# VH-VL binders against Adapter SH3BGRL (SH3BGRL), part 5

Target 1, 113 residues: Adapter SH3BGRL (SH3BGRL), of Homo sapiens (Human) (o75368)
Amino acid sequence: VIRVYIASSSGSTAIKKKQQDVLGFLEANKIGFEEKDIAANEENRKWMRENVPENSRPATGYPLPPQIFNESQYRGDYDAFFEARENNAVYAFLGLTAPPGSKEAEVQAKQQA
Key: E = the ipSAE of ESMFold2; O = the ipSAE of OpenDDE; V2 = 0.75 times the mean of E and O plus 0.25 times the DockQ between their complexes.

## First folded at step 2 (VH-VL; framework fv_diridavumab)

Design d13 (at its last look DockQ between E and O 0.06; V2 from the best seeds 0.00; counts 0 for: pae E 4.7 > 2, unsure alone 73.6 < 75, placed apart)
Fold by ESMFold2, look of step 2:
Structure d13 (fold): chain C 113 residues (1-113), chain A 122 residues (1-122), chain B 111 residues (1-111)
Amino acid sequence: as target 1 above (113 residues)
Amino acid sequence: EVQLVESGAEVKKPGSSVKVSCKASGGTFSSYAISWVRQAPGQGPEWMGGIIPILGIAKYAPKFQGRVTITADDFAGTVYMELSSLRSEDTAMYYCARETYYDSSGYPFDYWGKGTTVTVSS
Amino acid sequence: QSVLTQPPSVSAAPGQKVTISCSGSSSNIGNNYVSWYQQLPGTAPKLLIYENNKRPSGIPDRFSGSKSGTSATLGITGLQTGDEANYYCGTWDSSLSAYEVFGGGTKLTVL
């Protein structure tokens, strides 16, 4: 299951917009996911901070939401999601198979032809 | 109900540092920006900087860059402000204040602490 | 030397109307929401107006705000002696450093 760590009240409009973009995409494409709110939930906050790979952690401060996992496997942050979406590779980014008839499936089929 | 309580008043000598704390109770403060605003006697408020506790990144007004450090213990619900190299002009009332968004177009400070006095005298 | 300029004082009789101006620039008032704060003697500032012209719950409709270009205005009608206070405008300055700025304040006297 896709797990998206978010802050329901982040104090940052930039973070809010990024989270909305990720969650909105998943909802629009009927991709099942769990939200993991780090704002009021200390356990979720600790888990996210501990499980973002060391090479993906900032030099100072904390990894910023949204952070995207498939089960416990790290998939990336907003920038990685945005790049994947622009390249029609969001399902691959999430570790999922693109649905038949989707633009991503068509792009994948053309690349293999 | 959100309440912000600053640490007690302090008297400091020039050249020293002061560290003031702000404890938040009620509501979810760690999800919001907490700023430090000071006000010298007879003057308007002056924003010093702020932090989003769950993000751990602070921003400072240009005037205070290099002299102020704002940190948070987001599990204890406490924000700290340290002002170094104190001088008499730093004598003021210091407030912590909350806002919903720190990085966008002028959202308000909707909760203010009662303030704490820092006096710098020789 | 406040980035935002307010008149130092205004006065009017009870029941009358007063306006308080706040002048800034395109990097602050021109492109960002303006808030107004009331500070009664010996107290912390209190939010009075946000998002240029909105009132928080509990603020009477005698208080109003508006913005035109790089100037903002606080309007107070039906003046009461309890309205005597300092009033500050505040906004975000969206220059490269991006920071909050306040006006120097306007003292309202109700005679």
Scores: ipSAE 0.169, ipTM 0.703, lowest interface PAE 4.7, mean pLDDT 86
Fold by OpenDDE, look of step 2:
Structure d13 (fold): chain C 113 residues (1-113), chain A 122 residues (1-122), chain B 111 residues (1-111)
Amino acid sequence: as target 1 above (113 residues)
Amino acid sequence: EVQLVESGAEVKKPGSSVKVSCKASGGTFSSYAISWVRQAPGQGPEWMGGIIPILGIAKYAPKFQGRVTITADDFAGTVYMELSSLRSEDTAMYYCARETYYDSSGYPFDYWGKGTTVTVSS
Amino acid sequence: QSVLTQPPSVSAAPGQKVTISCSGSSSNIGNNYVSWYQQLPGTAPKLLIYENNKRPSGIPDRFSGSKSGTSATLGITGLQTGDEANYYCGTWDSSLSAYEVFGGGTKLTVL
């Protein structure tokens, strides 16, 4: 299952928007996900910090939500998600199989042909 | 390089409250965590609590839970620490310090303010 | 009284080596990175060592850190007069509610 780590207490409009964009996308596409609030749960916060790869962390500071995982596998942050979305490659980004009939599935089929 | 500038010295009476500010040069704190660490005369540092301004996540040392409030104005690049029900034992130098990660990893405080003296006396 | 225990003082002559110990428990030093801070008289603490044995930029290699079990050690070689200061170890404690803890400090006197 997709895990999205978010901060519910963030006052940042930008962060809230980014979180909403990710969650909204998952909901709209009926992709199963689990929301992990790092503000409400210290264990969530610790897990996110420890499992975001070093090369995906900011040079300094705390990794910012949303952070997206497929199970325990790190998939990316909002920028990575956004890029994937722009390229119609969100399912690949998430480590999921694109549903039949989707644009992404069509592109993949063509590439394999 | 980050510089933390704290508000001026405070003299308070027992039972009152004090609010100290910490401003980061350069604007916002971004993803950094800012902690408050005090040091009584002749004593070692004591962590009071901290906040990740942009995330609105604050955590307090058990000793100060309920008596200290840490807030932030990320846009102003300022963090605040309010300590209520002041006691003579609260007389100390109060530092704000930046922590790279705000979690259980034990990441260090790499930048410190110069400190604000808070004196509690009758 | 401090969660982490340090010797109250150490002393040595210029050029010599000194070590400062920091003892804790499994919930703090045992499971977390240790940092060391130097505090010169009348100044704020300065990060000296982080992640047990790493030096921030600008810290000379005369300063070293190590960790074993529930104890940490700061080493200072080639002692200089300017090294006279208080040194504090610090780490995170995860026993109940996670929070930062410091040692009681060690006063280093350069003879």
Scores: ipSAE 0.608, ipTM 0.874, lowest interface PAE 0.8, mean pLDDT 92
ESMFold2 (binder alone), look of step 2: mean pLDDT 86; pTM 0.890

## First folded at step 4 (VH-VL)

Design e03 (from d03 with heavy chain E105A Y108I, light chain E100V; framework fv_diridavumab)
Fold by ESMFold2-Fast, scan of step 4:
Structure e03 (fold): chain C 113 residues (1-113), chain A 119 residues (1-119), chain B 111 residues (1-111)
Amino acid sequence: as target 1 above (113 residues)
Amino acid sequence: EVQLVESGAEVKKPGSSVKVSCKASGGTFSSYAISWVRQAPGQGPEWMGGIIPILGIAKYAPKFQGRVTITADDFAGTVYMELSSLRSEDTAMYYCARDSSGWYAFDIWGKGTTVTVSS
Amino acid sequence: QSVLTQPPSVSAAPGQKVTISCSGSSSNIGNNYVSWYQQLPGTAPKLLIYENNKRPSGIPDRFSGSKSGTSATLGITGLQTGDEANYYCGTWDSSLSAYVVFGGGTKLTVL
């Protein structure tokens, strides 16, 4: 299952926009997910801290939501999600099979035949 | 490089409140977690709480819950710690400290603000 | 009283090696990263070790950290007079509302 770590209390317009963009994509495409709020739950915050890989953390500063996992496997942050969406590779990014007839399935057919 | 600049020494009466500030110099708080750690004379450090300003998240140690409030004027400027209902036991050096990775290591410390509670 | 237990003092001569222990439980050291701090008289604590065994820039390799089970150790080799200070371990404790805890401190005297 896809898990998205978010902060419900963030006053940052940029973070709110990014969270809505990820969650909106998952909902629009009927992809099941669990929302993990790090503002309300310290276990969620601790788990995210420990499971975002070291090379994916800012050189200084706190890892910022949204952070995306499939089960316990780290998939990426918003920038990684955006890049995947730009390349019609979001299902692969999430570790999922693209639906037949989707734009991603079409792109993959052209690349891999 | 980044420094944390704390406000000046305070002398307060029992029962009053004190508000100490911590300002980033040479950088910002935009992605940092900032904690407040106090140290009474001859004692070890004691964590009071911390804030991640950009996320709007503050967490307080149980001992200080209800007496301490940690705030920021924005996610890039100044962090504050207000301690109410002061007692003589609150006489201590108060440090702000930066944690880049979720409150387990403090890599940059302010110089400390002395708070003396006396009648 | 501190949740993490350290010896109150250690002493050694210049050039020798000292080891400072920090003992906790599964809810703190056993499950979480350990940090070590040096505090010279009249100064703020200084981070020596983070994530059990990593050194920040500027910390000489004479300082090392390790963790085994619910205990952590700070090692100092080639002891120098300037190492005379208080040393504190620190970690995150999840059993007590998930907050930061420090050891009681160890005073290192260089004879």
Scores: ipSAE 0.229, ipTM 0.746, lowest interface PAE 3.2, mean pLDDT 85

Design e05 (from d03 with heavy chain E105G F106M Y108V, light chain E100V; framework fv_diridavumab)
Fold by ESMFold2-Fast, scan of step 4:
Structure e05 (fold): chain C 113 residues (1-113), chain A 119 residues (1-119), chain B 111 residues (1-111)
Amino acid sequence: as target 1 above (113 residues)
Amino acid sequence: EVQLVESGAEVKKPGSSVKVSCKASGGTFSSYAISWVRQAPGQGPEWMGGIIPILGIAKYAPKFQGRVTITADDFAGTVYMELSSLRSEDTAMYYCARDSSGWYGMDVWGKGTTVTVSS
Amino acid sequence: QSVLTQPPSVSAAPGQKVTISCSGSSSNIGNNYVSWYQQLPGTAPKLLIYENNKRPSGIPDRFSGSKSGTSATLGITGLQTGDEANYYCGTWDSSLSAYVVFGGGTKLTVL
């Protein structure tokens, strides 16, 4: 299952929009996911910090939401998601197989033609 | 390298409120938290609360919940702590400190602002 | 009243070693990182140890931290007269849903 670590009480408009972009994409494509709120839950904050790879963390050591996992495997942050979406590679980014008829599957088929 | 600069000393009447500011100098708050810690004369430090400005997360110590409000008008530079219904026992040195987002280490401290509550 | 218990004082001669204890419960020290602070007279507290046993840049290795169960300790070796100060432990109390608590403090006197 896809897990998205978010902050429900973010004062940052940028973070809120990034969270909405990720969650909206998953909902629109009917990809099952769980939200993990770090705003009030210290266990979620600790788990996220411990499981975001060291080389993907900022100098402060605290990764900013949204952070994306498939089960316990780190997939990336918003920038990685955005890049995957621009390249029609979101299913691969999430560790999922693009379904037949998806934009990603269509792009892959056209690239091979 | 960031430094924290607090507003000047205040003398207040019982029942009034005080608002102390804490400004980042040489940088911004980034993904850090800012804690407010007070220390009455001859006593140890007491955590009042803190905020992670970029996430909009504020937390308050139970003793101060309802009397303290911590805000950030601008995530780039300034955090405020407002304490209402002042009593003589609120006379203390008030510090702002840069904290981890996990609330486990205050590595940069302001020099402190004296608040005196007297009639 | 402080939630974390520290001895009120400790003393030793220059060059010696001291250990300062900090005792709590499962909701604070038992579940969370412990930090230690040094406060010299007339100054703001200074972070000595964070995440139980890590030192910030500029803190000498003669300061060390450890945590076992619901207790933490600060060790200071090679005592210097400049170490005479109050020392405070600090941690998060998860039972209060996001509340930082400090110990009552230990006054270190370098004889």
Scores: ipSAE 0.015, ipTM 0.610, lowest interface PAE 6.0, mean pLDDT 83

Design e06 (from d03 with heavy chain E105D, light chain E100V; framework fv_diridavumab)
Fold by ESMFold2-Fast, scan of step 4:
Structure e06 (fold): chain C 113 residues (1-113), chain A 119 residues (1-119), chain B 111 residues (1-111)
Amino acid sequence: as target 1 above (113 residues)
Amino acid sequence: EVQLVESGAEVKKPGSSVKVSCKASGGTFSSYAISWVRQAPGQGPEWMGGIIPILGIAKYAPKFQGRVTITADDFAGTVYMELSSLRSEDTAMYYCARDSSGWYDFDYWGKGTTVTVSS
Amino acid sequence: QSVLTQPPSVSAAPGQKVTISCSGSSSNIGNNYVSWYQQLPGTAPKLLIYENNKRPSGIPDRFSGSKSGTSATLGITGLQTGDEANYYCGTWDSSLSAYVVFGGGTKLTVL
């Protein structure tokens, strides 16, 4: 299961947009996921902070949502998600098999041919 | 360079309130956690609460819930702590402290503001 | 009383080594990272160790930390007179009223 750590109380328009981009993609493609609200739940905040790998944490400040996991495996932040979308590699980024007929499945098929 | 500059010393009467400020200099403060930690004479530090402005999160220690309010002005780069219903036991040095861990590791501290509560 | 227990004092001679203990419970040290702070007279606390055993930039390697179960230890080797200070451990308490807790402090005297 895909888990997306978000902050429901954030006043940052950038964070809100990034959260909606990730959640909207998952909903549009019918990918099952759980929202983990770090603003409403201290244990979610603690878990996210401790499980974002050190080399993926910002040099300054707190790791910012959205942060994406498949089960307990870290997949990336918004920037990583965005790059995966640009490269038609979101399913691979999430650790999932791209559905038949998707742009990503077409790219994967070409690479394996 | 990171600096936390606190407002000046305060002398207050019991029953009043005090509001102390902490201005962050040098870089982005909104994505850091800023906490208020007090230290009474001869005692160890005591965490009062903290805020992570960019996430809209504020958390208070149980002992101070109902009496303490921590707010942030992102534009001014300033965090405030207001403590109400002051008692003589609130006489202490009040520090603001920053961390990037969300209240685990305070890497930078202000110099402290003395609050004296006397009748 | 402090939630985390430290010995009130410790002393050693210059050049010696010393350890300062910090004892807690499963809801704090047992479940969370531990930090250590040095406080010289008249100054704010200074972070010495974070995430159990990591040093911030500028902290010499003669300061070390460790954690085992519900206890943590700060080690100081090659003691210098400038190390005379109060030392505090700190962590997060995961109980129903989750919040930051500190130890009562240990006064280090370098004789």
Scores: ipSAE 0.428, ipTM 0.790, lowest interface PAE 2.0, mean pLDDT 86

Design e08 (from d03 with heavy chain S100T E105Y, light chain E100V; framework fv_diridavumab)
Fold by ESMFold2-Fast, scan of step 4:
Structure e08 (fold): chain C 113 residues (1-113), chain A 119 residues (1-119), chain B 111 residues (1-111)
Amino acid sequence: as target 1 above (113 residues)
Amino acid sequence: EVQLVESGAEVKKPGSSVKVSCKASGGTFSSYAISWVRQAPGQGPEWMGGIIPILGIAKYAPKFQGRVTITADDFAGTVYMELSSLRSEDTAMYYCARDTSGWYYFDYWGKGTTVTVSS
Amino acid sequence: QSVLTQPPSVSAAPGQKVTISCSGSSSNIGNNYVSWYQQLPGTAPKLLIYENNKRPSGIPDRFSGSKSGTSATLGITGLQTGDEANYYCGTWDSSLSAYVVFGGGTKLTVL
């Protein structure tokens, strides 16, 4: 359900680390996802560019991976993901229900109570 | 202000190769798509291919696949285009051009460099 | 020859309005954004319109673009002598593994 647009051929260590951080989180939490490689697949690159909202694109340059979607709903880039992690809000960020016993579910329960 | 500067004019023999460069200044070139577009005398522009250096992605037009190679040197801020097996039909003005969108449109163009292939 | 079809020439008097057409197919204009370029004699092409109808900074609002189905149109109002140039449309063509294609060009003569 979760789709992560990445670039397998990028020489940027920053991009590689960001991609691994996102994918590692999803894998560690057993969240199903699909990698969409924009380096290997032209249609993936085109789709990502067209579906990253205009106000989320840099004023100059190309939108950089990782870019995160739930199905076709844009969720955000690495900075948005990182901020969601800092706020214990990653499941909400991804458009998913936090699992029982998670830090996020605990935080949300306390705010509700 | 963004500037793209191509290397100097070349005169080549049929069957040889040419390598032209494009130096980008003014912006962060590695996060842009940089393309090579040529224009033969009296004809419209023809896209050869392009590169997005920070992503390590290169794309070539079918007509040139197999004899064109586009590479980037991020430290030098330079993109190269090498065209092999030159023919008289390759005589043209060669432009480098920048895009923020990955080959949808070209917002800045160099002045172009001439490549003449003569027997 | 060109994948995108433009009229080879158009002409009008100063102050008049002119339109330049660009015709393609579903695999190019029908599915993708269209851009337009102006090329003055002896110069590199210059971007006039991108994403069908948007203008870069510095391009006057006399220039406009539109797209309908598999065709696009460049409009120029209040023609000036300095508008005399070749005009090219451009887009992606997905039928040949997605590559950039340009029209054959239209020579605008300001009479």
Scores: ipSAE 0.199, ipTM 0.716, lowest interface PAE 3.3, mean pLDDT 85

Design e10 (from d03 with heavy chain S101E E105Y, light chain E100V; framework fv_diridavumab)
Fold by ESMFold2-Fast, scan of step 4:
Structure e10 (fold): chain C 113 residues (1-113), chain A 119 residues (1-119), chain B 111 residues (1-111)
Amino acid sequence: as target 1 above (113 residues)
Amino acid sequence: EVQLVESGAEVKKPGSSVKVSCKASGGTFSSYAISWVRQAPGQGPEWMGGIIPILGIAKYAPKFQGRVTITADDFAGTVYMELSSLRSEDTAMYYCARDSEGWYYFDYWGKGTTVTVSS
Amino acid sequence: QSVLTQPPSVSAAPGQKVTISCSGSSSNIGNNYVSWYQQLPGTAPKLLIYENNKRPSGIPDRFSGSKSGTSATLGITGLQTGDEANYYCGTWDSSLSAYVVFGGGTKLTVL
């Protein structure tokens, strides 16, 4: 299952927008997910911090939401999600099979052939 | 270079409140946690609480829950700690400290603000 | 009372090696990262070790950290007079309210 770590109390317009972009995409495409609120739950924040890989952390500060996992596998942050979306590779990015008839499924089918 | 600049020394009466400020410069203010740690004369450090401005999170140690309030002014780059119902045992040096990992360790410290509670 | 236990003092001569222990429980040191701080008289604490054994930029490799079970150790080799200070361990405590705890401190005297 897809898990999205978010901060419900963030005053940052940029973070709120990024969180909504990720969650909105998942909802629009009927992809099941769990929200993990790091603002309301300290254990969620601890888990997120410890499980974002070292080379995926910013040079300054700590990992900011949204952070995306499939089960316990780190998938990426907003920038990684955005790039996957631009490349029609979001299902692969999330570790999922693209639905039949999608542009991504067409690309995958072409590679398998 | 990261710098945390704290407000000046305070002398307060028992039962009053004190508000100490910490201005952050030289780094990304809002993406770090800023904590308040006090140290009474001859004692070890005691964590009071902290704030992560960009996430809208504030957390307080149980001993200070209900007496301490930590707030941030992102525009001014300043974090405040207000401690109410002061007692003589609140006499201590009060430090602000930056935490880049969210309450796990403190990589930069202010020079400290002396708060003396006396009649 | 401090949740983490440190010896109140340690002493050694210049050039020698010292170790400072920090003892906790499974709810703090046992399940969380440990940090160490150096405090010279009249100054704020300074980060010496984070995440059990990592050094910030500018901290010489004479300082090292380790963690085993519910205890952590700070090691200092090639002891210098400038190392005379109070040393504090710190960690996160999960059992009480998930908050930061510090040791009571160890005064290092260089004789």
Scores: ipSAE 0.237, ipTM 0.716, lowest interface PAE 2.8, mean pLDDT 85

Design e11 (from d03 with heavy chain S101Y, light chain E100V; framework fv_diridavumab)
Fold by ESMFold2-Fast, scan of step 4:
Structure e11 (fold): chain C 113 residues (1-113), chain A 119 residues (1-119), chain B 111 residues (1-111)
Amino acid sequence: as target 1 above (113 residues)
Amino acid sequence: EVQLVESGAEVKKPGSSVKVSCKASGGTFSSYAISWVRQAPGQGPEWMGGIIPILGIAKYAPKFQGRVTITADDFAGTVYMELSSLRSEDTAMYYCARDSYGWYEFDYWGKGTTVTVSS
Amino acid sequence: QSVLTQPPSVSAAPGQKVTISCSGSSSNIGNNYVSWYQQLPGTAPKLLIYENNKRPSGIPDRFSGSKSGTSATLGITGLQTGDEANYYCGTWDSSLSAYVVFGGGTKLTVL
């Protein structure tokens, strides 16, 4: 299961747009996911902080939402998601098998050769 | 360099309110947690509450809920703490402190604002 | 009363090692990271240790932290006269109304 850590109370237009972009993509492609709201739930904020790898944390300040996990495996932040989307590699980015017949599935099949 | 600059000393009457400011400079302001920690003479530190402006999150210690309001002006880079219904027991040094690590572990502190409540 | 228990004072001679304990419960130290602060007279507290055992840049390695169960320890080796200060542990309490708690403090005297 894909888990997306978001902040429902953020006043940042940039954060709101990035959260909307990620969640909208998952919905449009019928990828199952859970939202984890770090603004409303202290335990979600704690878990996210503990599990974003050190090399993916900003040098200072909080890791900003959205942050993406598959189960407990860190997949990346918005920038990583955006790059994966541009490269038609979102399923690989999420740790999922691309749907049969998709452009990404074709690329994955070639890489396995 | 990162600095937290607090407003000047205050002398207040019982029953009034006080609003202390903390201006952050030398870094990205709104993505840090900024807390208010007070220390009465001869006592240890006591956490009052904190804010993470970019996330729209504020949290208050139970002892201060209903009396404390912590707000941020992102444009001005300033966090405020307002304490109402002042009593003599509120006489203390009030610090703002920044958490860079996400665990309410405070690596930068203001120099403190003395608030004296006397009639 | 403070939720975290520290000895009120410790003393040692220059060059010696001292340890300062901090005792809590499963809802605070047992479940959360511990930090340690040094407070010299007339100054704001200074972070010595975060996430149980990590040092911020600029803190010498003679300061160390550890955590076991519901207790944490600050160790200071090669004690110097400039180490005379109050020392406080801090953590998050996950019980009713989760919030930051500090220990009552330990006064370190070097003579």
Scores: ipSAE 0.373, ipTM 0.783, lowest interface PAE 2.5, mean pLDDT 86

Design e12 (from d03 with heavy chain G102D E105Y, light chain E100V; framework fv_diridavumab)
Fold by ESMFold2-Fast, scan of step 4:
Structure e12 (fold): chain C 113 residues (1-113), chain A 119 residues (1-119), chain B 111 residues (1-111)
Amino acid sequence: as target 1 above (113 residues)
Amino acid sequence: EVQLVESGAEVKKPGSSVKVSCKASGGTFSSYAISWVRQAPGQGPEWMGGIIPILGIAKYAPKFQGRVTITADDFAGTVYMELSSLRSEDTAMYYCARDSSDWYYFDYWGKGTTVTVSS
Amino acid sequence: QSVLTQPPSVSAAPGQKVTISCSGSSSNIGNNYVSWYQQLPGTAPKLLIYENNKRPSGIPDRFSGSKSGTSATLGITGLQTGDEANYYCGTWDSSLSAYVVFGGGTKLTVL
């Protein structure tokens, strides 16, 4: 299960757009996911901060939403998601198998041969 | 280099309210938590509350719930703390402090501003 | 009223070692990270130790922290006259509406 940590009360237009971009992609592709609201639930906020790997944390401040996990395994932030989309590698990025017949599915099959 | 600068000293009457500001410079303001911590003469520090501006989250200590309001102006890089229904025991040094944690510790502090409540 | 209990004062001579205790409960120190702050006369508190035993950049290794159960300890070795200050512990209290709590402070006098 894909888990997306978001902040429902953020006043940042950039964060809101990034959150909707990730959630919209998952919805459009019928990928099951759970939203984890870090603004409404401080346990979600603490968990996210503790489980974003050190090498993926900003040098300063909190790791900003959206942050993406598959179960408990960190997948990346918005920038990583965006790069995966640019490279037609979103399913691999999420730790999922791509739809049959896609270029991404073909690449995944070759990697696991 | 991160600096936090509180507004100037205040002298207030009992029953009034006070609004102090904290201006952050150097480093990223919005993605940190900014807290207000006060210290009465001869006493230890007392956390009042804090805000994470970019997430729109504010949290208050139970003792101050309903009497303190913390807000942020991201454009101005300023956090405000308003304390209402002032009493003599509110006389203290008021600090703003920054943290990169969930309000567990404070890595930078302002020099503090004095609020005196007297009749 | 302080939620965390510290001795009011401690004293020692230059070059000696001192320890400052901070005692709490399962809802605060027992379940959460502990930080320590140094407050020199006329100055704001300065972060000395965070997450029980970590030092910020610029804090010498003479300062150390530890936590066991519901108590924490700040250790200072090679005591210097410049260490004369008030020392405060701090943590998160997880009971009710979770919030930040500080100790009442310990005045370190370097004789």
Scores: ipSAE 0.323, ipTM 0.749, lowest interface PAE 2.5, mean pLDDT 85

